# Miniprotein binders against D-amino-acid oxidase (daao-1): the designs that were tried, part 4

Target 1, 310 residues: D-amino-acid oxidase (daao-1), of Caenorhabditis briggsae (a8xj44)
Amino acid sequence: IQERIPDSVVTIIAEKFSPNTTSDVAAGLIEPYLCDDDVDRVISWTKSTIQRIQEYMNEGNPGAESQEQSGYWLQSVKSVPKWLEVMKNVKILTGNELKMVAKRPEHKFGIFYTTWYLEPTPYIKWESDKFLKNGGKIKNSKIQKIEDVEKEFGLFDVILNCTGIGARHLIGDNEVFPTRGQILKVKCPSVKHFFIDDQFYALLNDTTITLGGTADRHQWDRTINPKISEKIFQENCKNIPSLRSAQVISSHVDLRPSRVTVRLEAEPDSKVIHNNGHGGSGITLHWGCALECVELVKKVLAGKPGISKI

## First folded at step 18 (miniprotein; from W4 with W77L)

Design X4
Fold by OpenDDE base, fold request of step 20:
Structure X4 (fold): chain B 310 residues (1-310), chain A 103 residues (1-103)
Amino acid sequence: as target 1 above (310 residues)
Amino acid sequence: STEQAEDMIKRAHELMQEAKDLINKGDPFRAYRILYKAERLMQDAKEIATRGSPDIVERLIDTAERILSRALLLIELWRPELARLMLKRAQELVDEARKILES
């Protein structure tokens, strides 16, 4: 917003901030989920996000941890995802190549490709620093209802709802539900490629590997299940045997704000814009969605002169 | 209540079939939308079954719902063909549950 609408004063209101958000523990691999009926839109968001990540990488900021990552995507039934078009070094594995990579009978088809990963915590810091430098404001507050925002912080020209699961209470969006994801963070420096199959994934981070994982729809339990952790570990070890020597660092449970589709829209005749329901694609789609939000903001403002409070 | 559950899982079965057809036609997201409705029906049916149906029916519905949930995830993960196979299994379980309820 600040970059595209210079005459704006933007305030972020949140109960929790990095490093205490659900995004902070994400693996940060750029791979979109099919989360919208407009596939091209999803791809477009992904492309935009990749571009922003490249900018982030090019700045070479200390602590900026984002790079390319390559690896294997295996499947039991052949499918070619559309998002491959935005990836690098795409190779459909031949039978012989697959034989060298496959670790299970279910690994019948495979793709090698290069994507990007984004360490969420340092990235969020980077964006936050820019935000603050550009005159943005951050307020720590728990808002119960969207109507309370203006009561507490004064009038806004536009209000953006990015509250995730909180949207159920904030706005009454009952279409939002949690998808419980449990993951492991492990250290295994010898692993140099990601490995994703139908059920499990090992994704590389700067100092750790994210092993996953579960995706339990409509599950609100935030408690780590040790049995699930063990399963995640053991099954990923089957895919990458070298993980047997890995050091388990931590377990995490996140509730991903899920909907049937991403809600990126302006309410009719309202100053409220929604950007919610990204599920597991929050990192992958965030910048693309943000850019679209900007366009929605411009429409809501309808040429309002002067400084806008957002 | 058991009759209601039967109707719900029957409808869910129909939706799963429709979703499979859509996947075959290359429209996985439309399939997802339909399956989302099916999931809700299965959840509701499960709640009813816990109150008035044989334990085996509850287990079958629960398992089918879990498979359906996984199928939804697989569609999100761009694996619709595998989702289709899972839906077939879910349908089989639902059919078994229905047979028991009808007996």
Scores: ipSAE 0.661, ipTM 0.853, lowest interface PAE 0.7, mean pLDDT 89
Fold by ESMFold2, fold request of step 20:
Structure X4 (fold): chain B 310 residues (1-310), chain A 103 residues (1-103)
Amino acid sequence: as target 1 above (310 residues)
Amino acid sequence: STEQAEDMIKRAHELMQEAKDLINKGDPFRAYRILYKAERLMQDAKEIATRGSPDIVERLIDTAERILSRALLLIELWRPELARLMLKRAQELVDEARKILES
């Protein structure tokens, strides 16, 4: 909002901030999900996010020197989705190339491509530092209901809902539900490419590899299951034998804020705008959705005279 | 309530068939929305079956619901063709459960 509405005053209110958020443990690979009936809209959001990552890289920030990675997507049933058009170095593997990388009978089709990724904590710090330098405000508070925002922090011209699963309670958005994912973080510097098949994935970060994955829809349990961690590890070792010597660091469970469609809209007859329910695509879509949200903010402000607090 | 569970899984089976047809027509997002409804029906049927149906019927419904849930995930990940294959398997399990309930 600050960058596109230069006279705005923006306040962020959250119970938790980086480095203590669920986003801080995400792998950060750019790969969109089918989260809206308008496929071109999803692709546009992805392109905008890639452009923001390129800005982050071009500023020479520490740890941002290379935010690209390449790897293999192996499939039992051929799929070449449209979103690959935004990726680099896309190559459908020939039969001989596939033989060299396939590790299972179900690896029958393969795609090699280059995408982008973010180390979440440094990236969020970069965005937060810019926000604060531009006069943005941050408040650490747990809000029980959305209407309590103005009771506690004063009147605002627009209120943006980005509350994830909390929107069930705060707004009564019962279409948001958790998708439970369990992942394993390991160190194995010899692995240089990501690897994804129908069930498992290994995604590279700067110093760690995120091994996954489970996705259990409508599951709220945050307890780590050691049997699942062991299965994730062993099955990824079958795909990438070098992982057998990896140093296991930690297991994590995340509850992704899933929704049948992303909610990016203004609440009727209200100052509330929703930008929520991104599921497993939150990082991939974040900047594109934010830019569309700016247009919604402009429409709400056009109905008001005078002063804005965002 | 056993009759309610049978009606729910019958309806879920019909929705799964409609979704498979939509996938073949190249409309995976509409298939996803229909399968979301089927998922809710299977979850409700599972809860009813836990309270009053034979254990084998409960296990069949539970397994079918898990396969349906996986199919929904695959559609999210742009793999609707594989999801269609999994929906066929879920429908087979529903048919088995219904045959037992009819006896």
Scores: ipSAE 0.472, ipTM 0.779, lowest interface PAE 2.6, mean pLDDT 80

## First folded at step 21 (miniprotein; from W4 with R79M)

Design Z2
Fold by OpenDDE base, last read:
Structure Z2 (fold): chain B 310 residues (1-310), chain A 103 residues (1-103)
Amino acid sequence: as target 1 above (310 residues)
Amino acid sequence: STEQAEDMIKRAHELMQEAKDLINKGDPFRAYRILYKAERLMQDAKEIATRGSPDIVERLIDTAERILSRALLLIEWWMPELARLMLKRAQELVDEARKILES
């Protein structure tokens, strides 16, 4: 918003901030999920996000610079989605190549490709610093209802709802539900490629590997299940034997704010704009969705002269 | 009531079939929307079945719902064909549950 609407004062209000958010523990792999009936729109959001990541990379962030990573996606049933067109080094594995990588009977088809990953914590800091330098404000507050925002902080010209799972209480959006994901963070320097199959994944981060994971729809339990952790570890070790020597660093549970579709819309005759329900694609889609939010904001502000409070 | 549960899982089965057809037609997202409704029905049916149905029926419905949930995720992960296979299994379990409820 600040970059596209210069005559604006933007305030972020949140209960929790990095490094204590669910985003901070995400793997950060750039890979979209099917979350809209317009696949091209999803891909467009992904492309925009990739561009922003490239900007982030180009500025240089010693010790926390996100990079490209390559690896294998093995499948029991062949799937070659359109979003692979925005990835690099895409190769469908031959039978012989598959034989060299496959670890399970269900590994019947494979794709090698290169994508990007984003370390969430350093990235959030980078964006936050820019935000503050541009005159943005950050407020720590727990808002129970959207109407309380203006009671506490004064009148706004536009209000953006990006509350994730909190939207159920904030605005009564019952279409938002959690998808519970449990993961492991491990250290295993010898692993140089990601490995994804129908059930499990090992994704590379700067200093750790994210092993996953579960995806339980409508599950609210944030408690780590040690049995699940063990299963995640053992099954990923089957896929990548080198992981047997890995050091387990931590376990995490995240509730991904899921909807049938991403809710990116302005309420009719309202100053409220929604940007919510990204599920597991929050990092992948965040910048693309933000750009569309800007356009919605401009529409809401149409005809209002001067500085706008957002 | 057990009758209500039976009706719900029957409707869920129909939705699963429709979703499979949509997947075959190359419209996985529309299939997803339909399956989301089926998932809700299965969840509700599970809650009802626990109050008066044989234990086996509850287990069948629970398992079918879990498979259905997995199918939804697979569609999100751009694997609609695998989702279709999962739906077939879910339908079989629902059919078995219905047979028991009708007896």
Scores: ipSAE 0.705, ipTM 0.871, lowest interface PAE 0.7, mean pLDDT 89
Fold by ESMFold2, fold request of step 26:
Structure Z2 (fold): chain B 310 residues (1-310), chain A 103 residues (1-103)
Amino acid sequence: as target 1 above (310 residues)
Amino acid sequence: STEQAEDMIKRAHELMQEAKDLINKGDPFRAYRILYKAERLMQDAKEIATRGSPDIVERLIDTAERILSRALLLIEWWMPELARLMLKRAQELVDEARKILES
């Protein structure tokens, strides 16, 4: 918003900020999930995010030498989704190529492709530093109800809801639910490609590899289960034998803010705009959704609220 | 009640069939919306079953719900055909649970 609406004054209100957010632990690989019935909209959001990552790369992103990453997606039942059209070097593996990479009987079809990734913590710092340099304000507060924002912090022309799972309580959006995922961070510099199959994944960052995963819909438990961490590690070692020598760094649980559809819309006859419910695709979609949100803000300020639902 | 749980899993089975048909017609997102409703019904039936159903019925409902949840994830991951195969198995488990409840 600050970049695209001149003379705006933007305040961010949150209970937690980087480096202590769920996003700081994420792998940051660009790959969209099916989160809207308009597949072209999801692809457009993804492409806009890629463009923002390229801007970050052009400014010499801190601690990163490259934002491109290649790897394998191995499948038990063939699927070649449309979003691959925005990726680079897409290659459907031949039978012989598949045999060279497959580690399990269920690895029956394979796709190699190049995508982008970002390191969440330095990226968020880069965006936050720009926000503050341009006059943005940050306030650390836990808000119980959306109505309380103006009671505690004064009047605003527009209020944007990006509250994740908290929207259930704050807004009454009971379509948002957690999807619990447990991941493991390891160091293994010899691994050069990501690897994804039907159940497990290994996604590369600059100095670590994120091993996953679990996805438990409607589960709120934030407690790390050591047996799950062990299973994630051992099963990924089957896919990538080099991981057996890896240094285990940490385990994490996130509660992804899942929703049947992403909620990107203006509340009818209201100053509230929703941009929420991105599930496991929050990083992949973030900039594209933000740009669409800017257009909604412009229309609400011009007196044309409630333009789109989903 | 046990009759409420049976009605819920019967309805969930019907919704799973509708979703399988939608996947065959090339509309996996609408199938996802239908299955989300089925998931809620199976969760509610599971809660009722823990209070007044035989252990084997509870386990069948629990297993079917977990398979249904996995099918929803597979659709999210752009693998609706694999999800369709899993829905067939979830329906079989629901049918077994219903047969026991009706006896």
Scores: ipSAE 0.528, ipTM 0.801, lowest interface PAE 2.3, mean pLDDT 81
Fold by ESMFold2, last read:
Structure Z2 (fold): chain B 310 residues (1-310), chain A 103 residues (1-103)
Amino acid sequence: as target 1 above (310 residues)
Amino acid sequence: STEQAEDMIKRAHELMQEAKDLINKGDPFRAYRILYKAERLMQDAKEIATRGSPDIVERLIDTAERILSRALLLIEWWMPELARLMLKRAQELVDEARKILES
């Protein structure tokens, strides 16, 4: 908002900030999920986000020199989705190329491509530093109801809800539900490409590899299941034999805030705008969704004369 | 009641068929939205079946619900054709459960 509505004063209110958020432990690979009925809209959000990441990397920030990552997506049933058009070096594997990388009978079709990678924590810091530099304000508080924001912090012209699973209680958005995922982080410097099949994945971070995974819709359990961690490790070793010598670092569970569709909307007769329900694509889509939120904010402000100079 | 569970799995079967047709027409996200409704119906039917249906029926409903949940995840990851194949299997399990409930 600051960058596109320059006379605004923006305050972020959150219980937790980086480096202690769920986003700070996520793998930073750009991969859109099917989260909206307008496929071109999802692709547009992805392109906008890639452009923002390129801006971050062009500023010479730590990790910028390793901003591209290549790897394999192996499938049992052919799928060549349209979002690949935003990726680099897309190559559908020939039969001989597939034989060189396939490790399972169900690896029957393969795609090699290059996408963008970022470390979440430095990136979030970069965005946060720009926010504060532009006069943004941050408040550390747990808000139980949207109505309580103005009781605790005063009046605002617009309230943006960017909460994840907490949106169920905060605003009564009962269409948000968790998708539970368990991952394993390992060190194995010899692995140079990501590897994804129908069930498992290995995604490269700067110093670690994120092995996954599970996806359990409507599951709230945050406890780590050691048998699941062992299965994730062993099955990824079948796909990438080099992992047998990897050093296991940690296991993590996340609860992705999922909805049937991403919610970018203003409440009727209200100054509240919602931007939630990204279902594991939050990093991939974040900037594109933010740009659309700017247009919603402009519409809300246009309906309230005398708000323009806050 | 068992009649309530049968109605739910019958409706879920119909929604799965609609979704398969939408996938064939190249509209996987609309299929996703329809299958979300089917998922809730199967979850509710499973809860009811636990209380008053034969164990085999409850297991068939549970297995079909798990396959349906997997199909939704596959659509999210741009694999609607694999999801369509899994929906066929889920429908077969629902049909089997309904046949038992009718007898």
Scores: ipSAE 0.359, ipTM 0.724, lowest interface PAE 3.4, mean pLDDT 76
Fold by ESMFold2, look of step 21:
Structure Z2 (fold): chain B 310 residues (1-310), chain A 103 residues (1-103)
Amino acid sequence: as target 1 above (310 residues)
Amino acid sequence: STEQAEDMIKRAHELMQEAKDLINKGDPFRAYRILYKAERLMQDAKEIATRGSPDIVERLIDTAERILSRALLLIEWWMPELARLMLKRAQELVDEARKILES
């Protein structure tokens, strides 16, 4: 909002900030999930996010050019979704090319493509530094209900709800639910391409590889299951044999804020705007959804006589 | 009661069929919304089945629910045709469970 609405005063209120968030351990690969009836809208959000990443890459941060990576998506049943049109170097593998990469009988179709990824902690710091430099404010607080915001912090012209799984308690959005995922972080510098099949994935970060994973809908348990970590490792080794020599670093569990549909809308007759429920696509969609929030903020502000600030 | 669980899994089976038809017509997001309802029915049916249904029925319902949950994830990952194929197996397990409950 700061960048697109001049003279705004923006305050972020959260209980936790980077580097202590679940987003800080994510792999950050850019690929959207199907989360809205309007597929073109999802693709547009993805494209806007890619453009923001390109801005990040162009600012001369160390390693910024390494935010692109290429790899393989191997499938048992062919799928060539429309979102691939925003990716680079897309190649549907021929029979001979597939034979050279396939590691399992169910690897029957393959797509090679180049996409982007975010190292979450440096990227979040880059965005946070820009926010603070432009006069943004942060408040460390755990808000139990949305109406308490103005009791504790004063009146705002607009309130943006980006609370993830917390929206169940804050505003009673019971359509948001957790999807539990467990991942494993390893070091294996010899692996140069991401690898995804129907069940498992290996996604590259700057110095580590994120091996996944599980997705357990409606599960709240944050405890790490060592048997699941072992299965993730062994199954990825079947796909990428060089991982057998990898240095295992850590396991992690996250609770993704899943919703049947992404909620990107203004509350009727209210100053509250919702941008929530992105599931596993939060990183992929974040900037595009933020740009739509700017338009919703403008509409809310235009409906209130005598206001020109946030 | 056992009758409630049977009705729930019958309704879930119907919803899975509707979702398969929607996938075939190229409307996977509507299929996803329909299957979400089926998932809740299967979860509720499993809870009821633990109270008084045979262990085999509970296991069939649990397995079908897990396959249904996987199908929902596959649609999210833009693989609705694979999800459609998995739903056939979930429906078979529901049919087996219903046959036992009706006996």
Scores: ipSAE 0.519, ipTM 0.799, lowest interface PAE 2.3, mean pLDDT 79

